# Ledger of designs, part 16: VH-VL binders against q9c0h5r722to879

Target 1, 158 residues: q9c0h5r722to879
Amino acid sequence: WSSESIKKPMIVTSDRHVKKEACELFKLIQMYMGDRRAKADPLHVALEVATKGWSVQGLRDELYIQLCRQTTENFRLESLARGWELMAICLAFFPPTPKFHSYLEGYIYRHMDPVNDTKGVAISTYAKYCYHKLQKAALTGAKKGLKKPNVEEIRHAK
Key: E = the ipSAE of ESMFold2; O = the ipSAE of OpenDDE; V2 = 0.75 times the mean of E and O plus 0.25 times the DockQ between their complexes.

## First folded at step 4 (VH-VL)

Design n6 (framework fv_anetumab; at its last look DockQ between E and O 0.05; V2 from the best seeds 0.00; counts 0 for: pae E 15.3 > 2, placed apart)
Fold by OpenDDE, look of step 5:
Structure n6 (fold): chain C 158 residues (1-158), chain A 121 residues (1-121), chain B 111 residues (1-111)
Amino acid sequence: as target 1 above (158 residues)
Amino acid sequence: QVELVQSGAEVKKPGESLKISCKGSGYSFTSYWIGWVRQAPGKGLEWMGIIYPGDSYTRYSPSFQGQVTISADKSISTAYLQWSSLKASDTAMYYCARIYGNYLRGAFDIWGQGTLVTVSS
Amino acid sequence: DIALTQPASVSGSPGQSITISCTGTSSDVGSYNYVSWYQQHPGKAPKLMIYDVSNRPSGVSNRFSGSKSGNTASLTISGLQAEDEADYYCSSYTDSGTLYVFGGGTKLTVL
């Protein structure tokens, strides 16, 4: 977990667009988690995050590794819960790339043990939910069609 | 003991409806995809479709889209395959099977014993 | 119907090694490492023997192995035994409008 902004993508990439968008994406994640002042309500912030990951395949692994970062050693319980919630939301729209799947799966799996639960926050429950969403997304792939994610879909994904 | 138990053999006539079942036990039924596979007599395996019992999300093979309906009742850990109007060509063995997670991605690791459906006039 | 291509039959003597091929396209076997192999004895349900190209589930003999090159996956059975006589099916994830596709099956006869 970090309260500071990232200066470069967390993944190794040569994609200029991913490089450009990674820092902004991280800020949005921080906004949704409550670690950064948001200019929009949480649902719309989540929508923007999901839309970026949905529309730009190269951002997906970056997005998920950022979420892993922000849910690791995060002592802010509300923030931590929202981080996992956002992960679940994103998994409802797109999986990580095949090369990143095992990493994310392992990360989620390790948090499924109730021993990881903290006072007032059942991390294991969030992780289990994300695990199932990941498995589902891995089979079905990203949301199909030309229609972008919408607020209603975000609500349903929570 | 993880297992899938399917309903018994069916003998039907063309035009009749049918619903066969597949009950899971020994694991979290809502957490794993269930697939249906057809095998006509003396023929190979055909993927029909899958369902995620957790939310009843379904995907069908194009060959079976609109021909059958896959459903699930998670309250009793049961998946279903049904026809509104059977045809003689529907005569086959029908298997339900579980798909495991990423480590068994795309693999059916647990199979039911099969349900033989015979359709003849 | 769309299916992965397998030889109709293969045969071998006890103790020999045989290989069953499974040829797909760039939309399935060629693009993904999600190839599985199933063994089916007469009157029985299929049994998973290999998943993700080369992994064996618990309880499956190490005589069974899998590999892939290009658009072709292969199942190799070493030290052939009488009990290996069965039908074998390959399968793969696909992005061609369906999620999964099976091969046509291969009948293995142990001479």
Scores: ipSAE 0.013, ipTM 0.611, lowest interface PAE 8.7, mean pLDDT 91
Fold by ESMFold2-Fast, scan of step 4:
Formats: sequence, structure tokens, C-alpha cells
Structure n6 (fold): chain C 158 residues (1-158), chain A 121 residues (1-121), chain B 111 residues (1-111)
Amino acid sequence: as target 1 above (158 residues)
Amino acid sequence: QVELVQSGAEVKKPGESLKISCKGSGYSFTSYWIGWVRQAPGKGLEWMGIIYPGDSYTRYSPSFQGQVTISADKSISTAYLQWSSLKASDTAMYYCARIYGNYLRGAFDIWGQGTLVTVSS
Amino acid sequence: DIALTQPASVSGSPGQSITISCTGTSSDVGSYNYVSWYQQHPGKAPKLMIYDVSNRPSGVSNRFSGSKSGNTASLTISGLQAEDEADYYCSSYTDSGTLYVFGGGTKLTVL
């Protein structure tokens, strides 16, 4: 976890537009999690995150690795819970690439046992939900034409 | 009832490979992180790395990254520590230990009896 | 070699109380409540005595207590007994990249 901005994506890319979008995405993730001041309400911040990942296919793995970073060694309980919530929201609209799927699946799996929960946040409950969403998204994403994010679906995914 | 049992002492020569084991019993082996801790003769404790046996995800201390390989076989509740080429400086007592709950805690609550590794020519 | 600072030795008499310090930085002890203490008798594996700064595992005597102030964690042993003579190690989570760091160890002598 980090409270600082990033200057480059976590996943190497030669596309300068994707590099810029990845840095903007990280700020939005921090805003949703409460680690950075937001100009919009959380629901609309989440919509912007989901829309960026949906519309810019090259950002999807970057989005998930950024969420993994922000939910790793995060001692701010509200921020930690929001990070897992945002992962569930994004998984409602798009999966990671098949190449990244095993990494994300393993990351989520390691958090599913309740013995690993931190005080005040039932991470295992969030992880089980995210695991289910990941499997569903991967199966559905094999079909073309993923649904575009909208406010109502984000409210339901939460 | 909860215990970790390690393999027996080893005497090796520099350049030889070695794999030592740590078998868990009396608990859900896949639900707890297992760590490896080294203690050189007359010295203190050094953390080497940890593994989550459920999916074999590992994290290493920077001092031991590339020096050893940590693995686990969940079907027999056993974790392993392996060297491809031993050095005299690898002479030490090696402990495996279970982490109590969340790995951030770093609380090694159940320890193996230790495996003494002696590397000499 | 990043190690927490402990005194090399400490001594006390039976029935007394002693305290062992463990000093780190804001990257470990000063910022996080993930401090553990271990007891090691010669030729034996370490035994967890304290975790999360002040919690005792089941089976550990209430003569052992842990605390923390600023960058320094402390292990206090009250009513010293001969069997308390051992090496004591502290450890902490660290955000400096090594995940965990151990103290150099303290030899407790009961005189």
C-alpha cells in the first residue's frame, strides 16, 4: 500500500497514453479508498474507475495489480475495506487478461481463510465475494461485448 | 497436538545440493503461512522467507532471494527449503515455524525442532 | 543487516522483575503493533512468549508481559525464576522491504 502518486505503471508498457491513464487511475483508486481527497462522491469515483478499465482494455491488468498493491499491508481499515469493495465492483464489469488471471486468483485465494482476517475488517468475506466475481467475469468475458459500467450496476456490485 | 517435524541433520560438502523438510500436523496446513528461520552457530535469528502452502506463494528476505528455494506439497502437509549449491557459510541451524494468523503479525507460534546443516570440505 | 537493538545481556535475582528493551525505528516498532518476543534455551527451538506487542499465547506464564512506547518495545518478566535464564529475541514487521526484522538477542542471567 502507498499514499504517494506513481510516476509509471506497475506493469511495463510502451504505450504513452496507457502510461498516463495508469497514473490517473491510481489517483482515482486512492480517492475511492479515502487516501486522497476526492472532488466527487465515492459512487461516481467508482464509476470512473470501472469505465476506464472497461474502455481501455490495456489498463485492466494494471487496474487489478494497483488494487492488489493498495490492499497489501494496508493498515487503514476503512481504506482496506474500500479497496476490496472496488475490486469487487471492477470484477462485475471486466476480468483481467488470461495471462494475469492466475496471479489475481492466487492473491484473492490467500485472503479467503478467516484466520487471516484483520481486526475490524472481514477480508475473508470480501475475498470470497471477489473470488466468485472473478470466476463469473472470466467465464462471461470469454464472450464478446462486456456490459458498459453504470451507476445502478455499481450500486448492486458493492 | 499441533506440531512441525523437521528432517534430520545433514553433513554436506560445498557445491552439493540439499533439500530439507518440515511436516505439519494437527492443524489445517493450507490455512497458515510457514516461515524459515536460520541461526548460524552462536548467532541470532534471521528470517529467510515464507510460503502460503495453499497456493505455494512465497516471499523471501532480500538476503536469501536467489540463495534458496522454498516450496510446499499440501498433499502431504510438508514445506521444503532447498539449496542448488551449498557454501560453507550455509552452516547453521534451520527452523521452520508456523505464523499465527495474518502474516503481517510475524508471530511464529509453532516451531520445528530444527535441522542442523553442516557444510565443510 | 537490519536488526532491532536489544541489550546484549541483562541480569536479575530470583523474585525480582527485569525489563528487556527492543528499539527500532518508525519503519517498524514505532509505527506498527506487530511486535513478538521469543525465549530460547540452549540447544532448543525458540518459543513464542508475546505477540502483537502485549498478547500472551496460551500456556505462557502471566509473569511475562509486553509493552511499547514510541520506537521501543519492552518485555517485562516479573517474579524471576531460574528457568527464565535464556536468550530473548524481539521481532517486528517492517515496511522497509524485509517484511520482518529480528533483534540481536539478550542473554538473561538469573543470579
Scores: ipSAE 0.174, ipTM 0.759, lowest interface PAE 4.8, mean pLDDT 89
Fold by ESMFold2, look of step 5:
Structure n6 (fold): chain C 158 residues (1-158), chain A 121 residues (1-121), chain B 111 residues (1-111)
Amino acid sequence: as target 1 above (158 residues)
Amino acid sequence: QVELVQSGAEVKKPGESLKISCKGSGYSFTSYWIGWVRQAPGKGLEWMGIIYPGDSYTRYSPSFQGQVTISADKSISTAYLQWSSLKASDTAMYYCARIYGNYLRGAFDIWGQGTLVTVSS
Amino acid sequence: DIALTQPASVSGSPGQSITISCTGTSSDVGSYNYVSWYQQHPGKAPKLMIYDVSNRPSGVSNRFSGSKSGNTASLTISGLQAEDEADYYCSSYTDSGTLYVFGGGTKLTVL
């Protein structure tokens, strides 16, 4: 977990567009989780995150790694809950690449045991939901077809 | 130049083993799925299975699960299709093809030249 | 055993426009925009002509276009030329458990 901005992506990449977008993505994730001040409400921040991952295929693994980072050793309970919420939202629109699939699956699976639950946050419930969403996303791909995500779709994905 | 180059034609007897190859060049081999597609003489296309060479994760068509083995050696940018015991019904042209983007899209954008396998007594 | 349904053959004269249909179900063409089209000349490997319903790869003539409506995808070839004589296959993602499904193929004859 970090309260600070990042200067470069978590994943080494040669795509300069992805490098720039990764730093902005981290700020948006922090804003959704309540760890960074935001002018937009959480629903519209989630929309922007989901739209970036849906639009920029090279950003998808980076997005999920950033979410794993921000939900690991995070003792701010509302932030933690929002981090898992955002993971579930994004999995409704696009999967990670197969390269990252095993890592994300293992991460989610380790959190499905109720022993990981904390006061006020049922991590295992979020993880079970994310697990099923990950399996579906791997089968369906980026399901939204020709149109970018909209606010109502984000609301229903929560 | 992005290409997939397959091993040459094979003539085999029923019961023999066979491993055919598909070598990728001109692109990041470990970053794209490779699929295998069968075409029996005079027939249409059938997908057999796919592999992600970066971690060797595989998915098989239900019709081919247990009938063939798909593998890859990423150090030499090569994917493989293997039978432990060929049948006469395995006579077909076998193509490897690269999948563009995530594997669900199913867009086979680069194809090998094909490997003709003939199995007869 | 469910394949996408294509006509067995279609024919046209040079200069005409021809459309090849590919009919699936709500489990594939109807719900997903992962339809591809392939051209295969006798003795040759297939060539990707259209992906994601309507996108042309680099090097594919704009005489080839794709669309879909409901459960049916279509490949349209305008300005038909003798070299277009080939077999054409559609394919789609399917959520029925098989992952991909191909059509049975359509033989295009240029008269």
Scores: ipSAE 0.006, ipTM 0.505, lowest interface PAE 15.3, mean pLDDT 84
ESMFold2 (binder alone), look of step 5: mean pLDDT 93; pTM 0.950

Design n7 (framework fv_anetumab)
Fold by ESMFold2-Fast, scan of step 4:
Structure n7 (fold): chain C 158 residues (1-158), chain A 121 residues (1-121), chain B 111 residues (1-111)
Amino acid sequence: as target 1 above (158 residues)
Amino acid sequence: QVELVQSGAEVKKPGESLKISCKGSGYSFTSYWIGWVRQAPGKGLEWMGIIYPGDSYTRYSPSFQGQVTISADKSISTAYLQWSSLKASDTAMYYCARLYGHYLRGAFDIWGQGTLVTVSS
Amino acid sequence: DIALTQPASVSGSPGQSITISCTGTSSDVGSYNYVSWYQQHPGKAPKLMIYDVSNRPSGVSNRFSGSKSGNTASLTISGLQAEDEADYYCSSYTDSGTLYVFGGGTKLTVL
C-alpha cells in the first residue's frame, strides 16, 4: 500500500500514452479508496477507472497490479475494503491479459483463506467473489466482446 | 413462462451417431449458460459440460471431453448434445438445465424434462 | 472419488424434521459458498431447492433450509410431508478442475 503518487507505471512500457494514463489511473484508484481527495462521487470515480481499463487495453494489467499493491499491507480498513470492491468492479468489465492472468489469480487465491480477514473487513469474502469474476471474465472475454462500462452496471457490481 | 423442452426418447445401436436438442423459451436464451447433466439408470447426477449460447463457448467435464459435442443455435434458442459413435455405456437420461446467474455458482434453476437414450444391440 | 459424500438414505415421519449431510473437501464445500440442493421425484427432472448454501429460489417452501459448517453442508426439512419423499442431491463448485461435483444422492422415505 502507498499514499504517494507514482512517477512511472508498475509494468514497464515504452508507450508514452500508457505511461501517462497509468499515473493518472493510480490517482483515481487512491480517490476511490479514500486515500486521496476527490471532487467526484465514488461511483463516477469508479466509472472513470473502469472506462480507462476498457478503452486502453494496454492499461488492464497495470490497473490490476496497482490494485494488488493498494490491497497489500493496507491497514486502513475502509481503504482496504474499497480496493477489493474496485477490483470486483473492474473484473465485471474486462480481464487482465493471459500473461498476467496467472499472477492475478494467484494473488486473489492467496486471500481466500479466512485467516486473511481483518477486524471489520472480510477479505476472504471479497477475494472469493473476485476469483469467480476473474474466471468468468477470462472464460467469456476470450470468446466474445466486452461491454462498455456504465454507472448502473457499476452500482450493481459493488 | 420460462422453460426448457427436450427432444424425445431415442433407441440406438452401438456405433450410431445421435444429436439431441434442448429448446429454451420465455427468457433471453443468449444471456444464460446451458448445461447438460447425465443420469445413468439407478445412478446419480453427473454434469457433462456447459455452453454460453451467445458465443457458443463451451466447457466440458474432464470425463466427457472428447466423448460428446455440445453446441447451440441462438437463432432458434436451441442447445444440442451429440455423439459421433454411441456406446452401450451411454444409456442414460440426459437433462439440459439453465445456469442461474454467475456460472461458477453452479446452480441449475430451470430443467428440461429429460431425454432417455437407450443404446443396445 | 471426487463426488460429495451423502448418506444413501434417511427416513422420517410426517411433521418431523430431518437433516441430510453433504461432505466435501477444502477444494469445494470447505472453501466456497456455492452449494446447491436438488429434489428429484421418481421419473421427473431435478428441482433446485437451495443455492449459495442457504438461499431458496422463489416458490420453494420455507420448510427447506440449508447451512454449512467446515467441509459439510446440510439440508434440513422441517414439518416433513408425504410429498417430500424423493431423492436429494447436493452439488458444489470445485477448484480441482471439474468445475462442479455432485453428491451421490440421498433417498428420503416418509413413513
Scores: ipSAE 0.000, ipTM 0.492, lowest interface PAE 16.3, mean pLDDT 83

Design n8 (framework fv_anetumab)
Fold by ESMFold2-Fast, scan of step 4:
Formats: sequence, C-alpha cells, structure tokens
Structure n8 (fold): chain C 158 residues (1-158), chain A 121 residues (1-121), chain B 111 residues (1-111)
Amino acid sequence: as target 1 above (158 residues)
Amino acid sequence: QVELVQSGAEVKKPGESLKISCKGSGYSFTSYWIGWVRQAPGKGLEWMGIIYPGDSYTRYSPSFQGQVTISADKSISTAYLQWSSLKASDTAMYYCARVYGSWLRGAFDIWGQGTLVTVSS
Amino acid sequence: DIALTQPASVSGSPGQSITISCTGTSSDVGSYNYVSWYQQHPGKAPKLMIYDVSNRPSGVSNRFSGSKSGNTASLTISGLQAEDEADYYCSSYTDSGTLYVFGGGTKLTVL
C-alpha cells in the first residue's frame, strides 16, 4: 500500500501513452479509495477507472497489479474496503490478460479465508465475490466482446 | 478426503436420453471448476466442457456444443452430463475432473473413476 | 480436441531417461505457460503429473519434469521404472476459442 504518486508503471512497457495512463490511473485509484483528494463523487471516479481499463487494453494488467498493491498491508479500513470494491467493479467489465490471470487468481484466493477479516471489513466476502467475478469475466470476455462501462452497471457491480 | 464419485455404467439404445452424475466431496464444491472428458474405446482424451458450480456458467468444446448439456446442483455438490438422444458414437468412458485453480490452467487434479456408457441396439 | 502433436510411442530401459514432446502453435503452447501432462494406466483414470509447464503436484516423483521451448513442451522421465509404463497425454490452454486442446497421447513401453 502507498499514499504517494508513482512515476512509472508497475509492469514494464515501451508505450509512452500506456506509461502516462498508468500513472494517472494510480491517482484515480487513490481518489476512489479516499487516499487522495477528489472533486468528483466516488461513483464517477469508479466509472473513469473502469472506462480507462476498458478502452486501453494495455492498462488492464497494470490496473489489477495496482489494486493488489493498494489492498496489501493497508491498515486504513475504509480505504481497504474501497480497494476490494473497485476490484469487483473492474472485474465486471474486463478480465486481466490470460498471462496475468493466475497471479491475480492466486492473490484473490489467499484472501478468501475468514481469518483475513477485520472488525470493520469482511475481506473474505469481497475476495469470494471477486474470485467469482474473475472466473466469469475471463470466460465471458473470450466468447463475446466486452461491454462499455456505465454508471448503472457500476452501481450493480458493487 | 477430496474425491469425485461418478454414477455407474450405463447400457442404452440409440435415441434414448441419459443423465450421468459426478458428486464432489471433501472440498468446497462451488469454488472449483468441473470438466468433462470423453475417451472412446482405444482412443485418446477429448475435452467436452467445463462448468463453474457456483453460478452454473458453462463452456463447451465446439465438437460437443449442442450434443450434450452440462449442469450442476450445488446444494448436493453434484455435476451432470446429459444427452437428449444418444447415438452409437457416444459409446465411451466419461470422466469428470476438478480443475486445479484457474480454468486457464486446464489442470485436472482430481478425477472421477469414470462412467462407461455403451450405446447399441 | 487433438491439436497438439505427440509421438505415438516411446520406449526405454529401466534406469534410463526418456523425453516425450508435445508440439502446438502460437495460439497455445507457444504463447502460454498453461501446459499439463497426464499419466494413464490401462483401465484407470488419468493422473495429473505436471501443470503450468514444469510444476509437480504433491506426491508426484521428482523423476518427472516438464519444460518448454518455443512451440514445444516436453515431459522428461528420469530413472525409468517399470511402473512408468503407461499412456501420457499433454494438454494446453488455447486462445482460439476451444479453451483446451489435448495431444494424441504417447504409449511409453518399459522393457
């Protein structure tokens, strides 16, 4: 977990546009989680994150690794809950690449045990939901094209 | 112990319907994908389809799409493979198997003992 | 379905090392590290021996190892034993929409 900005993406890329988008994406994730000031409401911040991942295919793995980082050793309970919520929202619209799937699946799986729960946050419940969404998103995305994120579906993805 | 137990051998006539079962025990049934694999007499392994019992989402091999139906009843930890109208070419050993982790792996780590289906007049 | 190429048979003597190849394309073996190997004795269900190209499940002998180079995955069995005599199948994830593809199988004969 970090409250500071990043200057380069967590996954190596030679694409200048993807590098810039990855750094901006990290700020949006921090805004949704409450770790950075935002002028937009959380629902619209989530829409921007989901739309960025949907429209920029090269960002999808980067987005999920950033969420994994922000939900690791995060002791701010509201921020932690929002991080898992944002992961569930993104998984409603696009999967990671097949190459990254096993890493993300393993990360989520490790959090499904109720011993991970805090007094204020049921992490195991979020993880079980994300696990289900990950499996479904990967198969649905392979069969039919991915649908564009919208506010109503983001509300239902929570 | 973790195991998959399949229903017994079947002898059927062409045109008959059939539903065979695969019961999981010793693990969280809704947390793992279940696949079906066919092996015709003296032939190799053919993947037929996969199901996620938690929401009954299915994917079929193109060769078996429309020929069989895969389903699951999570309340009794049982997956099913069914035919509406059997053909002689359906004669084979049918295995169910659990997927180790991600469906992307396609790594079947726990196998049922198999159900032999014989279709002849 | 069968899209991966394996030799129909391979043979060896006790104590020797043998290798079984599994050749696919850039849509499966060449692009993804999701290759599994199965051992099947006559009249029995298959047993998972290797997953993710080179990983062994708990309980599988370290005499079995997996590797990959380009479009070809390989299963190597060292210190060959009589009980290794069986059919061996490879499989891979594929991005072609089929999801999984199997090899045709290799019959291993131990003298």
Scores: ipSAE 0.006, ipTM 0.544, lowest interface PAE 13.2, mean pLDDT 85

Design n9 (framework fv_anetumab)
Fold by ESMFold2-Fast, scan of step 4:
Structure n9 (fold): chain C 158 residues (1-158), chain A 121 residues (1-121), chain B 111 residues (1-111)
Amino acid sequence: as target 1 above (158 residues)
Amino acid sequence: QVELVQSGAEVKKPGESLKISCKGSGYSFTSYWIGWVRQAPGKGLEWMGIIYPGDSYTRYSPSFQGQVTISADKSISTAYLQWSSLKASDTAMYYCARVYGKYLRGAFDIWGQGTLVTVSS
Amino acid sequence: DIALTQPASVSGSPGQSITISCTGTSSDVGSYNYVSWYQQHPGKAPKLMIYEVSNRPSGVSNRFSGSKSGNTASLTISGLQAEDEADYYCSSYTDSGTLYVFGGGTKLTVL
């Protein structure tokens, strides 16, 4: 977990546009989680995050690894809960690449045991929901036509 | 015992500065958000803002942005609400309250006893 | 700043049940399960009675229950007792720029 800005993507890329987008994505994630000041309401911030991942395939794995980072050793209870919510929201619209799927699946699986629950945050409940969403997204992503994110589906996804 | 203890009543004149306090005890002060809620005489509850004491990150209601400053000193488990220049309309009971540890969007589960601020000429 | 709508007053006799409504919009009560209820006796700080629509904190009587349908949340108090006489406030998370909104409050009189 970090309250600072990132200087480069967590996944190595030579594309200048992807590097810039990854750094902007991290700011949006911090805004949704309450770790950075936001001018927009949380639903619209989540919509922007989901839309970036949906529209830029090269950002999908970067987005999920940033969420894994921000939900690891995060002792701010609201921020932690929002990080898991944002993961569930994104998984409603697109999966990670097949190469990253096993890593993300393992990360989520490790958090499904109630022993991971902190006082005030039921991490295991979020993780079980994310696990279900990941499996569904992977099946849908193997078929044609991922749907564009919208505000109403984001409300239902969390 | 988990509790929040607030500073005593204040009587001030318009234009004066003021800083009131809210001290937490019986729990990990840096692990919970602290909110401030105002209640004008004979009126309802109104949320002002909130702080995470672990890093002093703040969020304000649009109605109070720029009118007050919320801060915290984690070394003494105390949160503060401050005015640079009081107005008669600031006359109210001010409560601090802890956010239930599940979500920032969660309930205020522990309340201070309140600090009455009276601003009159 | 935008207050949730509560009736100004409700009344009941000892042993009866009463219900207090709290009506918001799709930006708060209608979309989120972050509704809480607070009891305030004269001269005292508010006390949390219900959180996340229907959950009771430890130490709160099971005579207090919460529910929600659409844009309206409800607090029901069964087996009314004299000590229930107080002001009751609902609150909700909101996505419309303010993090929390409160209802205008309901004065419960136990006759």
Scores: ipSAE 0.000, ipTM 0.494, lowest interface PAE 15.4, mean pLDDT 83

Design q1 (framework fv_anetumab)
Fold by ESMFold2-Fast, scan of step 4:
Structure q1 (fold): chain C 158 residues (1-158), chain A 121 residues (1-121), chain B 111 residues (1-111)
Amino acid sequence: as target 1 above (158 residues)
Amino acid sequence: QVELVQSGAEVKKPGESLKISCKGSGYSFTSYWIGWVRQAPGKGLEWMGIIYPGDSDTRYSPSFQGQVTISADKSISTAYLQWSSLKASDTAMYYCARHLWSGRGYPFDYWGQGTLVTVSS
Amino acid sequence: DIALTQPASVSGSPGQSITISCTGTSSDVGGYNYVSWYQQHPGKAPKLMIYEVSNRPSGVSNRFSGSKSGNTASLTISGLQAEDEADYYCSSYTSSSTPYVFGGGTKLTVL
């Protein structure tokens, strides 16, 4: 977990556009989680995150690793819950690459045990939902993603 | 402990409807796709379609789109394959199988024992 | 629907090695590392032998190995045994809308 901005992507890339988008994406994730001031409502911040991941294929693994970081050792309970919610939202629209799938699956799986639940946040419930979404997305997402994000679908995905 | 158990053999006449079942046990039923594979007598394996039981998302082979309906009831961990009107050409062994995933490819890792469907006049 | 091309039959003697080919296109076998192989004995359901081109599930003998070059995947069975006599099917991922295609199958005879 971090309250600061990032200066470089979590995953090394030579693509200048992806580097810039990764840093901007991290700010949007912090805004959704309540760790950074946002000028838009949470639903529209989530739409922007999902749209970036959907439209920029090279950003998808970066997005998921950033969410894993922000849900690790996060002692701000509202932020922690929002991070898991955002992961579930993104998994409704696109999977990680097959190469990153095993890492993300293992990360989500280890949080499915109720022992991970903290006072006020049912992490195991979020993790189970994310696990189901990931398994579905792995087959149907391919390189194009499942479907283009929109506000109504984000509200439904939760 | 993962097991897929299919319904018993069926003998039907052309024009009759039929619904066969595949019950999963020993794993999270809503977390894996279930596929249906047909094998006509003396012929090879032919993929028909798959369903994700968690939300009933289905994908059909073009050869079977509109010919059959695949469904699932997650409350009893059971997937179904259904015909509204059987034809003699539907005579075959029908297998259900679970998709293995998790970045490990997309094979069928566990198979049911098969349901023999015979359609004759 | 597109079927992958396999030889109809192959034969060998106990102790020999045999290879079964599976040929597709750049949109399936050639485009992805998602090739699987299944063994089917008469009257039984298929059994997964190889997945992701070359990986073996737990419990599958190391006599079975898989490989791929271009648009052709291969299953090799070394130290051939009578129990290996069966039909063998390859399969590949193709797309998210129609994710699965099987080969026509190969009958292995152990003489």
Scores: ipSAE 0.000, ipTM 0.514, lowest interface PAE 15.3, mean pLDDT 83

Design q10 (framework fv_clesrovimab)
Fold by ESMFold2-Fast, scan of step 4:
Structure q10 (fold): chain C 158 residues (1-158), chain A 122 residues (1-122), chain B 107 residues (1-107)
Amino acid sequence: as target 1 above (158 residues)
Amino acid sequence: EVQLVESGGGLVRPGRSLRLSCTVSGFTFGDYAMSWVRQAPGKGLEWISFIRSKAYGGTTEYAASVKGRFTISRDDSKNIAYLQMNSLKTEDTAVYYCTRLYSGRYWGMDVWGQGTTVTVSS
Amino acid sequence: DIQMTQSPSSLSASVGDRVTITCRTSQGISSALAWYQQKPGKAPKLLIFDASSLESGVPSRFSGSGSGTVFTLTISSLQPEDFAAYYCQQFNSYPLTFGQGTRLEIK
């Protein structure tokens, strides 16, 4: 977890547009989690995060690795819970690439053990939900294609 | 038995470097984040640095007073955490404690070493 | 940075007394607070984590309460071994910060 800005993506890329979008995406993630000042309400910040991942395919793995970082050893209860919520929201709209799927699946699986729970945040419950969403997103993306994010569907994703 | 043992402290002149080591035993080192906390003579506690477990990225955090001068690292194969201290100043004089904390379940530094004394003086 | 202010800075008490130490934070930290005890010449010892959870091996006379910006450490019946310095610490954001300490002295 980090409260600072990033200067370059966590996943190496030669695409300059993707590099710029990755840095802006990290700020939006921090805004949703309450770690950075936001001018929009959380629901619309989440919409912007989901829309960036949906529209910029090269950004999807970067988005998930950033969420993994922000949910790792994060001692802020509200921030930690919102990080897992944002992962669930994104997984409602798009999976990571097949190459990144195993990493993200392993990350989520490791958090399904109740030993990861803290007072006020049931991480294992969030992780189980995200695990289910990841499997469903991978299957849906392969067979039916991906639906554009919207505010109503984000509101229902938990 | 869980044990943390610091070493590498001593008397050093301003502008010089020291490297502190924290050797750990009695627990699975890789599951824990490690931190350094210092205490100047007669003063309170000051957190200076933190390193996450490798399973969680091994990333680091620093207090503003040491950022750019101190580097925390870990060697999981040897069960050792390090603090490399460069450009030492007289205000860095303190007892340096190595501590552990467990991600997710514990928000507290549950085990501390005995401390190693660093004196920066001309 | 989150500033941590403990009150009182020192207090004198007798064995058997109920002692309360307060920690106030400059911004909300939910329950991300720990309490430590430090005896002269020794490393600090964790007493309470996550604001109210008692660390294993710590006597039940110690308890923590509070959330947000105001936290309290209570010792229900002081024992001779409890005379020490006490520190609160927040885990809400980096840098991690400690209170200035409270020195508990024998009356």
Scores: ipSAE 0.000, ipTM 0.501, lowest interface PAE 13.9, mean pLDDT 83

Design q11 (framework fv_tocilizumab)
Fold by ESMFold2-Fast, scan of step 4:
Structure q11 (fold): chain C 158 residues (1-158), chain A 119 residues (1-119), chain B 107 residues (1-107)
Amino acid sequence: as target 1 above (158 residues)
Amino acid sequence: QVQLQESGPGLVRPSQTLSLTCTVSGYSISSGYYWSWVRQPPGRGLEWIGYIYYSGSTTYNPSLKSRVTMLRDTSKNQFSLRLSSVTAADTAVYYCARGLRSGYEFDYWGQGSLVTVSS
Amino acid sequence: DIQMTQSPSSLSASVGDRVTITCRASQSIYSYLNWYQQKPGKAPKLLIYYASSLESGVPSRFSGSGSGTDFTFTISSLQPEDIATYYCQQSYHTPWTFGQGTKVEIK
């Protein structure tokens, strides 16, 4: 977990557009989680995050690794819950690449054990939901085109 | 400062459509937030009707969903409620309210408009 | 739908008394609970948001606590202007639902 900005993506890339979008994406994630001041409400912020990942395929793995970072050793309970909500929202619209799938699957799986639950946050419940969404998203992406995010679907995804 | 003000007919006949408009000042409805309607029958508690998000997306209370439509007019900075097929049970004070991000709380409310459903 | 149950339905207390109202959710809502004050003929007024955050301009005698399913609203020293009906509201899932209200009166 980090309260600061990033200057470069967590995943190495030579694409200048992807580098810039990755840094902006991290700010949006912090805004959704309540760790950074935001001018827009949470559903709008979530829509921006989901839309960036949907429209910029090269950002999808970066987005998920940033969410993993922000849900690791995060002791701000509300921020932690929002991070898992955002992961579920994004998984409703797009999977990570096949190369990253195993890493994300393992990360989520490790959190499915109730021993990971903290006061006020049932991490295992979020993780089980995200695990289901990940499998569904991977199947949907393989068989047909992914649906463009919209605000109402984001509300239902979390 | 942000202000919300309801307007519309205070008397609606049974089976007709109840129509109310909320005029917002001090903040653009297209810039954010959940623009909401909440009602309160005389002597009873509060019931959330639904919201229209600043983007135009709507969510309605399932108990009212088949009868509710919410629209926004960004040029007039207004959002509206239409409730069809009204009965005496729809007699209530109708409030418009702004739903925020911190806990999805309602921080600004209109003064309320009493709508009586009567022949 | 998430059901919100308030207790008590009404109470009478003296000026200066500590007043406590409870709200219980039918399922976990984490900290997504808000408290409102409503005086006769007036719109509700936000007092507490996100279970325990005091709204700007609201007197410090009002406070909220709790998480998950059980929540408490407290007036540390009741004043005459606090006579009102108080409502809790969950915002975790739509439809957003309110408790039935607690009427606070001076005896």
Scores: ipSAE 0.005, ipTM 0.486, lowest interface PAE 15.9, mean pLDDT 83

